# VHH binders against Glucokinase (glk), part 16

Target 1, 317 residues: Glucokinase (glk), of Thermotoga maritima (q9x1i0)
Amino acid sequence: MPKLKLIGVDLGGTTFSVGLVSEDGKILKKVTRDTLVENGKEDVIRRIAETILEVSDGEEAPYVGIGSPGSIDRENGIVRFSPNFPDWHNVPLTDELAKRTGKKVFLENDANAFVLGEKWFGAGRGHDHIVALTLGTGIGGGVVTHGYLLTGRDGIGAELGHVVVEPNGPMCNCGTRGCLEAVASATAIRRFLREGYKKYHSSLVYKLAGSPEKADAKHLFDAARQGDRFALMIRDRVVDALARAVAGYIHIFNPEIVIIGGGISRAGEILFGPLREKVVDYIMPSFVGTYEVVASPLVEDAGILGAASIIKERIGG
Below, E stands for the ipSAE of ESMFold2; O stands for the ipSAE of OpenDDE; V2 stands for 0.75 times the mean of E and O plus 0.25 times the DockQ between their complexes.

## First folded at step 4 (VHH)

Design s18 (from a18 with Y102W K104E W105Y; framework vhh_ozoralizumab_d1; at its last look DockQ between E and O 0.02; V2 from the best seeds 0.00; counts 0 for: pae E 16.7 > 2, placed apart)
Fold by ESMFold2-Fast, scan of step 4:
Structure s18 (fold): chain B 317 residues (1-317), chain A 122 residues (1-122)
Amino acid sequence: as target 1 above (317 residues)
Amino acid sequence: EVQLVESGGGLVQPGGSLRLSCAASGFTFSEYAMYWVRQAPGKGLEWVSEISGSGGDTKYPDSVKGRFTISRDNAKNTLYLQMNSLRPEDTAVYYCARDYSWGEYGSEYDVRGQGTLVTVSS
């Protein structure tokens, strides 16, 4: 008997999406708009509010959850800063949206929202100890331990994409070298494909893509499935980086489940099979068999369901 | 070049039917999930339907479930939307969209075409 409908806002630098979600996690309506960050924060906030009202028109949906990239103050509803919104400094996002919509608005970091989505609607259901990674343009992550979101002293913890997995690896935008994000993100894979073109121009990856500029993670994993040597070399590097990071999370958090989502997780068993095998090489024997490594079932709905899950977490279910 | 060309829109009375088509080129059509999305006057881009690459799985919002049917012909690189029992609130520009979520987080639509206008009015 779903009585309460939830509104989830997935705020991205290029687009934002607003979904109307049932209490049991079904997407009932979804509207997407260009973010148009260059038009300034007041224009963006106004259009988010208009889209919330559009999605909730005629519906009993008094609560909004919003997942935002970057550093946030979840208690006061403030976006401190975000790489995707360079002009946003200490923006009182929840107050502005509440004023414009008449609804109660909750804010969370987008990667933390993702793990909450898994806890309430995804593969994390029934688990109190969850590690979640999203492998997209960048890499985000979140942790639930003892049934509670791990946020740390200042609420900025669980930056799982920035653990060092290749000390002599690529530069990361965070300012360090060899972070998981710098090796295993969609951006990292595109970089490897562009850099590899001169030596490996005959690779199936470039035939599938049509050009090195269009080559991406999908073409890489499609070529890897067909046995392309260059694609398998990059796949193995990505798997090794992920396995080292996941092994670290297993040692630190002792999770029941490690959930991997984002666009790259669509690769399926060409990624997950080798990943599960390689993780065992990097963990202590006492951790063998204590966890599962699975793909997120939420896929394209992960951002909206994560955002809606903020509501369930804040109002107690 | 990836191209998506929508067609089949027009003026129709409430309760009427229309069949939209999307001609896809420049990519391996069968390997991508496809979407129909629409933009009503003054509103955002609303998800209308989705279909897996194989055509085995389809999904609809409640507002169109039972009225709209998405289908695809992978041999012809064509996506379809059969729209029945049309309502004034279905008035919108309808766009064919390719799944662009491999490099993005959440729901990303690769909308390439100009769309096709559907007007439901008497």
Scores: ipSAE 0.608, ipTM 0.846, lowest interface PAE 2.0, mean pLDDT 90
Fold by OpenDDE, look of step 5:
Structure s18 (fold): chain B 317 residues (1-317), chain A 122 residues (1-122)
Amino acid sequence: as target 1 above (317 residues)
Amino acid sequence: EVQLVESGGGLVQPGGSLRLSCAASGFTFSEYAMYWVRQAPGKGLEWVSEISGSGGDTKYPDSVKGRFTISRDNAKNTLYLQMNSLRPEDTAVYYCARDYSWGEYGSEYDVRGQGTLVTVSS
């Protein structure tokens, strides 16, 4: 008899991915489609359902996990609102998909899904105290303590990207100045590079990018690896911001492991080396040696595996 | 019926270039991300490239990054792979795929073409 399979849906504003996942965390099948939010929620949900059925055709896969951006009612399976889906208000996503697919569907915020993915399939395996950060367009986070996902009273807890690390820093989209997201995200880095062109137009960053408009985190870290002073300056600012935030999380959650994923995490040791060193400057001596800071090993599979891990979390693994 | 047909493979010397094409039919091409995968002799399938439906997002593994470029023409239902600076280790049958399947535990479907052979040799 075929073994039970899991279905993970990584829902994004631009694209969504559906994967068939083995119990041990291997992606067996994957389909990615454009979300086409402009076609309306009914069309999006229909296409997701169709893709679920396609991926699971001929397979024993009765459960679906969905990681979604925005404010989520995880208990009732409702997307309350999301900037990525401006026309979605209180959409009963799990019920709609269940109706269309005949499967049991679970919903989590994408940052929470990420930490669950790490817990079950990634660097968090074997740990009960986990802090996880995704460094991409924005910064998301999730926390596991004593083996439980931290959700807060309203299920919207662990917004780790919105701690203030620079009180007089740049304005964040949330309306607060100096949030981690406003300093250490891919969006923030692009902003720094655009602004820095006036003074540092000769930097290797812009040579690598071809233009200031195309300059991004990849170009930054590539230039930094080659010793470009401007690039290193920006890298150091990003690292300092991350270190301050991570130090705070260490003090609050006393984690065994801090896992950092997302596009920026691909920078490797040019980022993580200095980060590990700098964190020590901001933590109490009693916390030294109590944690690890590591890059997520899931890389591009983090979305699907995170979503699939929701199933394991809900039904007991 | 979903159909994918690859073309453009051949024999090239190290450092040479090839451009592969894939003609798609039987589904709404522009709504799906498309993939190039390859299989070297005696090895499993390896992911080579990914492109979103609109073509606005592309992904590559480190093994081909900077050398290969995936693109698409949705009006023609065609997927492309420009391969530059080819190496002997790039020798493989190349497939275009809509569905990414690793074939474990008895996968019943795999939406990809018959493949086109690329041989890189002196």
Scores: ipSAE 0.040, ipTM 0.583, lowest interface PAE 2.5, mean pLDDT 92
Fold by ESMFold2, look of step 5:
Structure s18 (fold): chain B 317 residues (1-317), chain A 122 residues (1-122)
Amino acid sequence: as target 1 above (317 residues)
Amino acid sequence: EVQLVESGGGLVQPGGSLRLSCAASGFTFSEYAMYWVRQAPGKGLEWVSEISGSGGDTKYPDSVKGRFTISRDNAKNTLYLQMNSLRPEDTAVYYCARDYSWGEYGSEYDVRGQGTLVTVSS
């Protein structure tokens, strides 16, 4: 009789958030807490469970979706390993939370949860062939093909941020060089701005930021809009890297839509205009007109909505 | 909490040598590329060296190439900078830095320590 609510858990290394979400994607209640990974996995699990019960008190919400960083066994609800949780080794997260909450819990990798959130609640609605990227501290992404999440043989497929776009380019935290993440992430932009200060110290980027230590993507794009030469140089490098990667995804997946979210996507047309133009330079002619490149509509809510969408994916929608 | 603590600075004559250390804690050190950066009084930060998480790949700007060597001991969670043939223009506060993602801007992971002062003068 009552409409079922969804519970989405956005689990991160620094904070976690739990949201109560309507079936059409409206966040009705949200609670954020520090993860406190140093207190141990039992404490983290207990606090997540307590927060789930707090958020869902008095509601018909029998299902929980969790987006977690790291390597997961989605069938068994296990977090195998995560750099965000160094003492977590094959943690049966869904079982532990189910015991404490009395709810059915589903687990997915956080990047895959992002594309599911776009599929069910975002710009991916109505599409069976979706590529989604989130441009944040790192670059995560996921793929839906023929209506289904692409996971690969071992469940670790679609590491879209680690395609090489600049051979012999910047070092990536994954241990290789020239990954999309090493050029187009917020981390990469901050590094370019730090490295550029000695030569480009008069750039508007540094005036807007107040110091090179504070310079970030917002300052970059604000300066680029004002014609700052250094800002445009960095913007063009980021655009070229994204265009090469996106062209590759277009060739491989033949998507209807490429959705770009995360904090850097807030740049708007100073980023997306040149990106759309540059993608055309890198694709085969048969792909022209077959796709769209759009900003994600799921701004700061993408984590909770992605996690909630796991429920819709697993029980059919 | 992520911490990076620099040490090993001091006063040295031109042509001399120093070895800097950076003690890391609060994160899985071996999974991150690391940097040394420096700041002369009243100046901005200057990149000095980088090293991959495994330690197998190092890079230097021309200003220090051949004189400075970055290294790491992943078993001890420690980053090093060997500085040889020091010049007065190397005078600065030296910081180690983690090359980890920090969201669009993730301030809690990018804490730099107080640095260690290197003074090169007669």
Scores: ipSAE 0.000, ipTM 0.120, lowest interface PAE 16.7, mean pLDDT 87
ESMFold2 (binder alone), look of step 5: mean pLDDT 80; pTM 0.801

Design s21 (from a18 with S54R K59Y K104E; framework vhh_ozoralizumab_d1)
Fold by ESMFold2-Fast, scan of step 4:
Parts: C-alpha cells; sequence; structure tokens
Structure s21 (fold): chain B 317 residues (1-317), chain A 122 residues (1-122)
C-alpha cells in the first residue's frame, strides 16, 4: 500500500497555491499561480482543479483541504462571501472541485486552517489549547480548545481580530471602532505612517521608505530596531493593542500557547519581546506562567500546511 | 520562483576581509530593497545591512558600521557585502534577503538558499 499524501490549497485573491504534503507535514511539491479573479469564478475553479491534478499526478492523494478567506459553510463546502472574491456568493466550491478532480474536498476558513496547521504540523503540536493569530493585511485568528477547533454555534466563532482594544480608536472595516485589526494590522500601520508624516517627517521610517505613501510595517520595524523614536511610538501602540487582545484570549480560553504568524510576526523580537512583557500587565496573577507566546514556525507555507491539516482534522488523523 | 544564492564565505583571520555575493533571480531586482542578515551559532537572526532598490541609500547597525559595505549591481542582479576588519563575533551564516512588505502570508525577510558560512578565527 502506498502512503497517503495530502493536498492543501491556499486560496488567495492575488495568487493560489497547491501543495502535495506528506502525512507528517513535509511539502513534497508546490505550484503557485495567479488567481486572476477578474476572469470569473468558473475559470478560477477550473485552474485550481487543474493545479490539484498536476500536483497529485501519480500519487495516492484522494483528499483535498482548502483554506478560504471570508465566511464559509464547512459542512456543505460553500464559500458564502469572501472579501478577496467580491463576485462570489454562495459558491459550492467543494462540489465543483470534487466534480473536476474526482477527489474528496474539505473547506475551512483560512484563519481556522492556520490554527489547525499549527496543531498538526507546527508550534501547536502536542497542545490541546491553542490560540493562533495571523498579523497581515488584516488580522485573523483561530482557537483550539480540548483538542478541538472552536467554531461556535453557527460555525463563525473566533473572529479574534475584531475584539475592541482601543474604544476610541480607529474605524475598522467591520463597521465598529477600535478593533485589534484597526490598530495592529499592516493596513493600520500604513495608515498611522501616512497620518504621522506632517509631524514626524524627519523620522527614519520615511527615509527608509523614500516617501510617506511607500512607508509600511517593514520600514517601521527597521527604524524601530535603530532606535527611531517615532517608530518606537507606533511599535509600542501595536504592542499594547496586541497585549490587550492576547490578555483577553488568555482570560477567555486559558491556552497553553499563543501562536502569532503572518507577515508582521516576522519582525521578530522587536515585536515579541515587548509583547511578552506587556501581556503580563493585563492578565490576572493566576494566569502568569500558564502560557507561551511564540512566532509561527510554518512561515511562507503556513497556508498550504493549514489547508492540508483540514484533512487530518476531518478524517480524525 | 524567487531564488537567492549566496557565496563568498570561508575561514578568515581576525582583522581580515571577505566579500560576499548573492545572485538573485525570479523578480525585478532593481525594484526591491535588499538585505544581509546573519545567524551566529545558538543565536537568532541579526540584521546586518540594507540597500535601496537603486542603491542610493544604505543602512547599517552600529555593530558593523564603518566595517561592512553593502552594494548592488542591478544589471547583473547581484548583491554584495564587503566585510573589513572582521572580528570573531562576526562568525555566522550570512543570508541575503529580499525586501519584505508585511503582507498576509509574505515573509518579511525572504531568506532564500542555505546561506554562506563566515568563520573568523585565529
Amino acid sequence: as target 1 above (317 residues)
Amino acid sequence: EVQLVESGGGLVQPGGSLRLSCAASGFTFSEYAMYWVRQAPGKGLEWVSEISGRGGDTYYPDSVKGRFTISRDNAKNTLYLQMNSLRPEDTAVYYCARDYSYGEWGSEYDVRGQGTLVTVSS
């Protein structure tokens, strides 16, 4: 008998990736293609199916896991709504792909897929109580408690990026004010840098970026590493927002580990060191020492590994 | 598709010099800031130098400032690090890295390849 391989599909608005993954989480083959959303949903689905067949050619790989941004119906395999696919409404994605590939296809929200990837292949391995955050253009999160994915009553739980951390803070795209995403996302950092230019135009951030419109989180953290006061002020605001949110998750979920991934997490200890220190300021004494705060080890392939982990979660191994 | 291949490392005596090279492919090299980062045995990644896409702006931490010089040849898609007055504490694996954007799934330090080992020892 050949060993079972897993197929993970990381579905993005700009590109999608398909990986052939071993049972223990090693990526054996990977293909990335432009999504070309403007060509319509049928063409996108066809291209995904063709890539699945290409990656799995000659392999025993009967199952596909797909991580998708937005609102999904995991049981029926439907993408209800996705911000990356504005023309997609109630798309029966798993049925369409199963029809084209002959494979059994499983769907999950991409942030939930991320925490599953951590549980099966990453820093969450061996832990039954996991909180995971992805800090990128927006902020997503997922929770595992008692070894099971927390989905809530209607399967839409664990919207961790939308907890309020600054009640008088910036407007969030969700329609409220002061969400973690509105303060600590890459989009939020770019907004702070644009708004700060008039007062702080001499900051190293803008010299590194070359212009205020090009300034982003990369330039912010590079300047902070060099001791730039304005960069450190924004870094401290981001850290405070994250610390308040993480403290809330610690109080609610009592996790063994809080795993932070996404682009911003690669800032490293300039973010994680102050974050670990600041979290202690916002938790009850009984929680001190009950958790770890770590960077995701899954890096660039987190999406593929998360998607593949959906299969392990759904078939029980 | 992005590939970064480092070379030029080796064993050198304290006070010596080495020149590292990084061959880049799979992207429009001149549009990206490039970095040198290093990892000493048992330590984390340390930022060593940055150069802007056109090469007009260069940046260094105090630990290497005045000793290391970053440069690039955009016609050859190649990044360089000239290392002078080397010290035992400069011993590390050196990686070249592409500019990062803190995007959703992106790597901030797109550290590619296996790096190049620099050993400074008497």
Scores: ipSAE 0.012, ipTM 0.219, lowest interface PAE 9.0, mean pLDDT 86

Design s23 (from a18 with S52T G53S K104E; framework vhh_ozoralizumab_d1)
Fold by ESMFold2-Fast, scan of step 4:
Structure s23 (fold): chain B 317 residues (1-317), chain A 122 residues (1-122)
Amino acid sequence: as target 1 above (317 residues)
Amino acid sequence: EVQLVESGGGLVQPGGSLRLSCAASGFTFSEYAMYWVRQAPGKGLEWVSEITSSGGDTKYPDSVKGRFTISRDNAKNTLYLQMNSLRPEDTAVYYCARDYSYGEWGSEYDVRGQGTLVTVSS
């Protein structure tokens, strides 16, 4: 009995990737291209369609899932706006790609796609109550409760990166102060490293990076593993912010599992060990032991597998 | 600063074999997962193989599975791709790539080198 193959599209502002995925979540083929946003939306859409056809050539793959940053209308397949695509306004992305490829196309927000990827192919398998965070340039989140994606009244729920964790903390791009994203994102870490240079210029983090302008989360966590005090201070601030946010999600959602992905999650136990310990300080005793906090196992494949999982979710698995 | 230098490509007949090498410098090679990717003229970068930082786990797409083998020598900062049973459709420039930094959501490949051309033909 032949099995259908799935196509996942991971849209980015710099590059996009298209993967051919088996029903059970194995990536069979993957092609990446420059997005070339400056060439306009018609060119971008055409090149996505060409890549879908290249990846699916000779395969029975009638469905495409697309994870997109920004505001989307999942029912009508419209990207209302995206930070990565400044000329995109109410783009009927799924219709445009269906016309060019002959395939049925499904659209979802990229953070929601991430939690779906975990539900269908990752650490969320077998769980009906999942909280997922992506720690990258910004912080996105998604929630599955009772086996269903939490979207809220207008489909824009689960903005988990914008929970306030430091009331007098840094300004967030959303216009408020002290959001998780403003403290624990890769962008926030780079800002802390640049701001800290004058006082902590002798930190190992700057030696590893070569300059304060090149210092990022990788250098921070590498220095922290070597016991650098400044790196440990920033690590501890990030951990405290994450622990407060995760504790809030535990109280609100009572999840079985909290899954953390994105580039920052590659830090491993230097982040996760202290995080698991610190979460306990912020939850009611009745919640202790009711959840696990884990790194995403999907790592570099999370975007494509998340996108492909949209298909599974929409057609009933 | 980070450098990846591919070598070992050339002209080979269908059914033949080639071994590609990638010399890495400017970073701690043993701490990074590594990839081989390829690009045929007019096509995108196609994923060919992956290897964990320790070399303990590898992944391949079905198109090369059983024909290609990725390996690494962390003592020599070198990545390898053994290609057997080559087909005309394997014709491409082959690049090695390292895992992206901690700060990049969804990033997969950090391609630095000029690649090595593999031509499978007469």
Scores: ipSAE 0.495, ipTM 0.798, lowest interface PAE 2.8, mean pLDDT 89

Design s24 (from a18 with A33S S52T K104E; framework vhh_ozoralizumab_d1)
Fold by ESMFold2-Fast, scan of step 4:
Structure s24 (fold): chain B 317 residues (1-317), chain A 122 residues (1-122)
Amino acid sequence: as target 1 above (317 residues)
Amino acid sequence: EVQLVESGGGLVQPGGSLRLSCAASGFTFSEYSMYWVRQAPGKGLEWVSEITGSGGDTKYPDSVKGRFTISRDNAKNTLYLQMNSLRPEDTAVYYCARDYSYGEWGSEYDVRGQGTLVTVSS
């Protein structure tokens, strides 16, 4: 008997990727294309469908999972709106893709897809209570509790990046001050580096980057590893913000594991070591030792594996 | 400033071998995972192989596993792909790519060069 394969679609504003995945989470084939959102939604959807057929050619892969940024209606397969797709309003994405591919298509928010990927294929395996954060250009989050994805009343719950960690902190794109995303995202770090240049222009960060305009989170963490004082100041601010947020999630969800992915998680122990120490300062004593804080093991495959895991969640129970 | 320059492609018979090279500059090569991806005529960019910054771990799709070997020389800022037992379906433009920066998942490739054409035909 042939085993069914899974198709995962990781939909981004700049590129999209389609992967063919085994039932046990092995990537068998992966194709990436430019999204080209400026060409309009019909063109983007057509090219996603073509890429799905390209990846699944000759394979028994009747199901597609797609992770999308923004607000989605998972039951009806509709992308309500997304900042990455400014012309997309109530787009029936799953119906359009099903029509074009002949496959059954499932939709989820990309951060929720990430926690599902961790549950089925990653560090969340065997855990019923998972908190996951993605630290990238923005900050997304997802929660699994009692073995089930936490979605809330309208399916828009678990916006973990928008909890307030600095009441007088930077303005967030959501319209509120001091959100975790406004302090600890790659975008926030770039902002701090640009703003700090006049006072801290001799910092190793700017030498590694070559210019203040090119300075980003990678240069920050590289300089911090070398003991640069300005880099360590920003690292400590990011760690404190993350520790406050994670402590809040520990109090609210009592998770077994907190999984952190996204580009910034590649910093490794310069981030995770201080984070694990600082979290203890902000939790009640009864929570000490009840959780782990770990980096996502899925790394470069997280988007595709997350998308494929939507299928397992919807048809596997 | 970031540059990736592929070379080593050409016409080969089925069953033949080629070794591709990628010269990297403008970034700290040893700190990035690197990929080989290919684009066959009329198709998207297909993942072919990947290697961690240290070279300690490699990954391949089943279509090339056992036939292709990715390697790197961090002292020379060079990535390699050894291709054995080539098949007509391996015909494509081959690109080397690096991981995106700290703001992105590694599911997306940073492709900078023009690639190197591999044609497998009799």
Scores: ipSAE 0.340, ipTM 0.725, lowest interface PAE 4.4, mean pLDDT 89

Design s25 (framework vhh_ozoralizumab_d1)
Fold by ESMFold2-Fast, scan of step 4:
Structure s25 (fold): chain B 317 residues (1-317), chain A 119 residues (1-119)
Amino acid sequence: as target 1 above (317 residues)
Amino acid sequence: EVQLVESGGGLVQPGGSLRLSCAASGFTFSEYAMYWVRQAPGKGLEWVSEISGSGGDTKYPDSVKGRFTISRDNAKNTLYLQMNSLRPEDTAVYYCARDYSYGWGYDVRGQGTLVTVSS
């Protein structure tokens, strides 16, 4: 039985989750609560601390890992800014939680936490060179090279969702055009479905969704599996964007494995089959067969396991 | 097998008119938005017109707006481009193109039809 128990906190704008995790990655307890950002940062921090204490009650769990969206200072434990928390500016999150819980708290960006979760508990186990993408509302990514998380000079590296894949493509929220996130995120898919309604109003996507306003990635991939032309056109655009980005990561990092998670990855082989084929069109011949492209096995617990993995990374396993 | 076959090009004097046709086969024509794109000598592809699958919506760049009219006959699987008030700068190979990934690109399959506007 592993003796060290880990606490992982997955901090989201809508909900936060706290899990008690064994050293080998089993979820022993889990509590999910509404974030209620509108109630202010002090209320959110207090309720996170209360949930940590609830989940760890009677357990030997001295360390907490937190995955947070947005810009973070991992060394000082500060959330600088997050789109999900518009009132949060330079919040000393780890100090506030340590004060309230008596535990040592570690902070990481949520996408970096995701690749750490894959390294320690997921498809990245046994690999020293990992690229991971999470395809959700936006696109995050992280890189492990030589067995270590790649953070860059100022700790803000591996913004994999913001590589340009369509030079004249859609405007990205980061302020440039044609980023992977602007084409292949759940938000991008919803935008394409809304824009496409006038030309493709008879598409199965809109029939499955009930209206263009309700159409999302799930309806798109469901329609694509049934052979809907419009759905397949959007699927092909998403696949091409992903293939170009993944090819770039293969050239830069020479990874053993590329792991793709998040809600869009749940589409399965309608996405992964064409993606694996298309990547080969964009890489040098010397890279063919040097990598795998796989779906994340961590599914709904990826955030908690990623957060717990921060602890393993910071204390050396 | 998807096929697009363009026709109707030729030599015409400035101010003249031509009507281009594109015969489509191998797919359900009415389910796709269709485009006319052109390539002038030594230049890249330039979009010149767009039509929705039903034919209800059309779009044009300012360079041809008011001079060119796109239309389609879904019963005959045929796309048309009526070109009026032609200018020397309209000289190009004209291609019929099927929509690819909803506006991401143009699926150009045919040989094109040459339009030369000169005296």
Scores: ipSAE 0.000, ipTM 0.315, lowest interface PAE 10.2, mean pLDDT 89

Design s26 (framework vhh_ozoralizumab_d1)
Fold by ESMFold2-Fast, scan of step 4:
Order: sequence, then C-alpha cells, then structure tokens
Structure s26 (fold): chain B 317 residues (1-317), chain A 119 residues (1-119)
Amino acid sequence: as target 1 above (317 residues)
Amino acid sequence: EVQLVESGGGLVQPGGSLRLSCAASGFTFSEYAMYWVRQAPGKGLEWVSEISGSGGDTKYPDSVKGRFTISRDNAKNTLYLQMNSLRPEDTAVYYCARDYSYGEWYDVRGQGTLVTVSS
C-alpha cells in the first residue's frame, strides 16, 4: 500500500505556506516564505515551486492543491485576477507549477478551498450541506450542497462576503456599499478603530494597542472581554452584520452546519455566543434548530488543509 | 514593545543535545500559542514545533517528533526547545515566533539563534 501524501499551498499576499499532509489530514511538514509580490509573478511562482519540492523531498506526493485569492478558472488552472497580485492576469498557475515540479497541480479559490478543508478534515466531516465563512483580511465563503461544492454557472459563485447587510454602510472594495466584508472583516475593524479614535481615544482598545495605527481586531476583542463600551459597540455591529448574513444563508441553503474560521473566529465566545443568539432573531421560526454555528477546528492549519482538500475533491477521495 | 529574544544556539556534534530559550516581553504570554521555526541556508522558514497558550497541547512534524520537545514557563514568560539526537540537517537559524490568536501564522518573530550540527 503506497503512503500517498498531499501537498497544500496556501497563497497569500504577504506570505505563502506549503504543507505536506497525510491522507487523514495530519500536517507532516510546513514551510513559509515571504511572497515578495514586488519581485514579479515569475519569481513568486518559482519560489512556490522550490518550496513544494523542499517539503516533498523523499516523499510520495504527486499531487498539489493550491488555494488562491481572487477569480480562478479551476478547470484550466488559471488565475484570472487576484486582488493581492496586481500583475496577475490570466496566469496559467497550475501549468507553470507542474512544469517546475513534475507534479499534478489543482487550483481552487481560497474560500472554496476552506469549505473543502472543513468537508474533508474539519467540522464538516459527515455533512452534505455546509456553509463556511472565513473572517480574515477580507471575508470569503463557500458552500457544499448534496456533498458537492456549489460553484455556479461560471465557477465564481458563493461570494458570501459580498451580500449587503447594511444598505447605507461602508464602501466595499467590490464597488458597492454595505457588504458583509465591509463591516465584519479584519480590514473593516481596523478602519472603524482608526475612524473612532477622535471620539473614543480613551477606549481600552487604544491602550492595549499602544496607538490607533496599531489597533486591530485582536485588541478590540480583548477590550470587549474586559467590558469596554466602545469595543462592545463595534463587536455588536460585527455580530449584527454576521447574523444577518448567516440568516440569509440559512434561508437560501438550509445547511446542517455553518462553520466560521479565519483569524477573527479565534475571538471565541465573545463573538460566537452573541452571534448564535442574534441569528435566531433574523430567521423564520421553521429554521430554528435545523443548523449549528461553530468555529473552525482547523484554525491555524485551515489554509494548508483546505488546499490539500482540493486534491481529495478532484481525484474522488 | 513586543520582544522575543532567542538564546542557547551553538555548535554541537551529531547525536548531541541543545536547549533553546526564548524570553518574551510586552504582551500577555499565556494568551498566545508559540512556535519554533527554523531556516537553513537557502531554504524557507520550516515549522519545527507548536505549543498552546496553556502548554496543554503540542504539535511536531515527523522530522523532529520524538527528538525535540517544546515547553513553556508562563510565570517566567519563557519558551523552550529541547533538541536531542541532533542531525546535520537540523543546522539552521532557529526563531521563536508568536502566533496571533486570530489564526494567522505568526505576527512576531525574534532575531534567531544559530544551531550548527557538525563534527
């Protein structure tokens, strides 16, 4: 019996990580490098390939899964556009990596990879109807229904972070106002903290951060745990936005489980407790008790495990 | 403000042992998972070990499992890596790293301590 191992590539704008993963989802090796986008796409791709070979040295690992931000063509392995890589237009990423590594490479959107990670290795195991959100620098989401990834007509569906939750809310980078991402992402929280400094400069958030420029979601939730009024006000706005979005997904998809991961999900019960209560206020009574809202158990490994899960999904694991 | 200072590196023969220390300051040490990562010349930053904030959970890649032990003393704000049965391929600069509690890799890394395994 061969000891086939999986390679997962978690591609980010500031760093990328490559992991060697067992068939059952155990991380065997992890290597991280700076992405260095300023050096151009050829340099980035070469260093990704070098890192793949580094982690797979001496291993039976013929397949690579890579999760990329932005719009992708999963069938042909092309990154059409990436928000983190302004020079990437219709980049044949899987062909370039296959050429450099001798491996078969599979591509998926990073948020879709996240829900696949949950399906194969995480809280989604045993579930055929999954909604997953990742709360990080931006907000991504993915949906599994009847055991299969929901991709839509052109393969770009399930942009769950861009549902409108505040019609007159903040401008989103997608070009509209009030998207979930514009209210509940780490970027949105940092913006609220910078904008709020003049009125709320005495908040514990700024004391914990040391300056308004350094204030972020971690400082916000730490201050909220201590009962800081301003922190709780922002926490409540984030919870309301998430509850409205999740209620919409419950009505549309009727999931068994809603899994929330990404950096912000590590806030824990200061976020999840109020969220579970608030969701009930926004759903029809017939949906009460039909779902669970849980934190991703793959928090620190979610990107690599999600990327590795692309392989399992594509080869029929 | 936030500082991580590694120490304990040096030259050691194959099969030898070395204990690394990392002194942390400027944050509530017990609230953060901590990592040891290493970088050999010309290689990327390789994950070596991980410990939860409480010290109750540890993780290792197979390459060091059974040879390396991560531990922490939250009262002293210090992280340790006990390295036994050292091999030439363990030669690297070892970094202490703090995991941001929001699931990012690590947001703070120290300046490193060099470990050289040779005869």
Scores: ipSAE 0.178, ipTM 0.648, lowest interface PAE 6.5, mean pLDDT 89

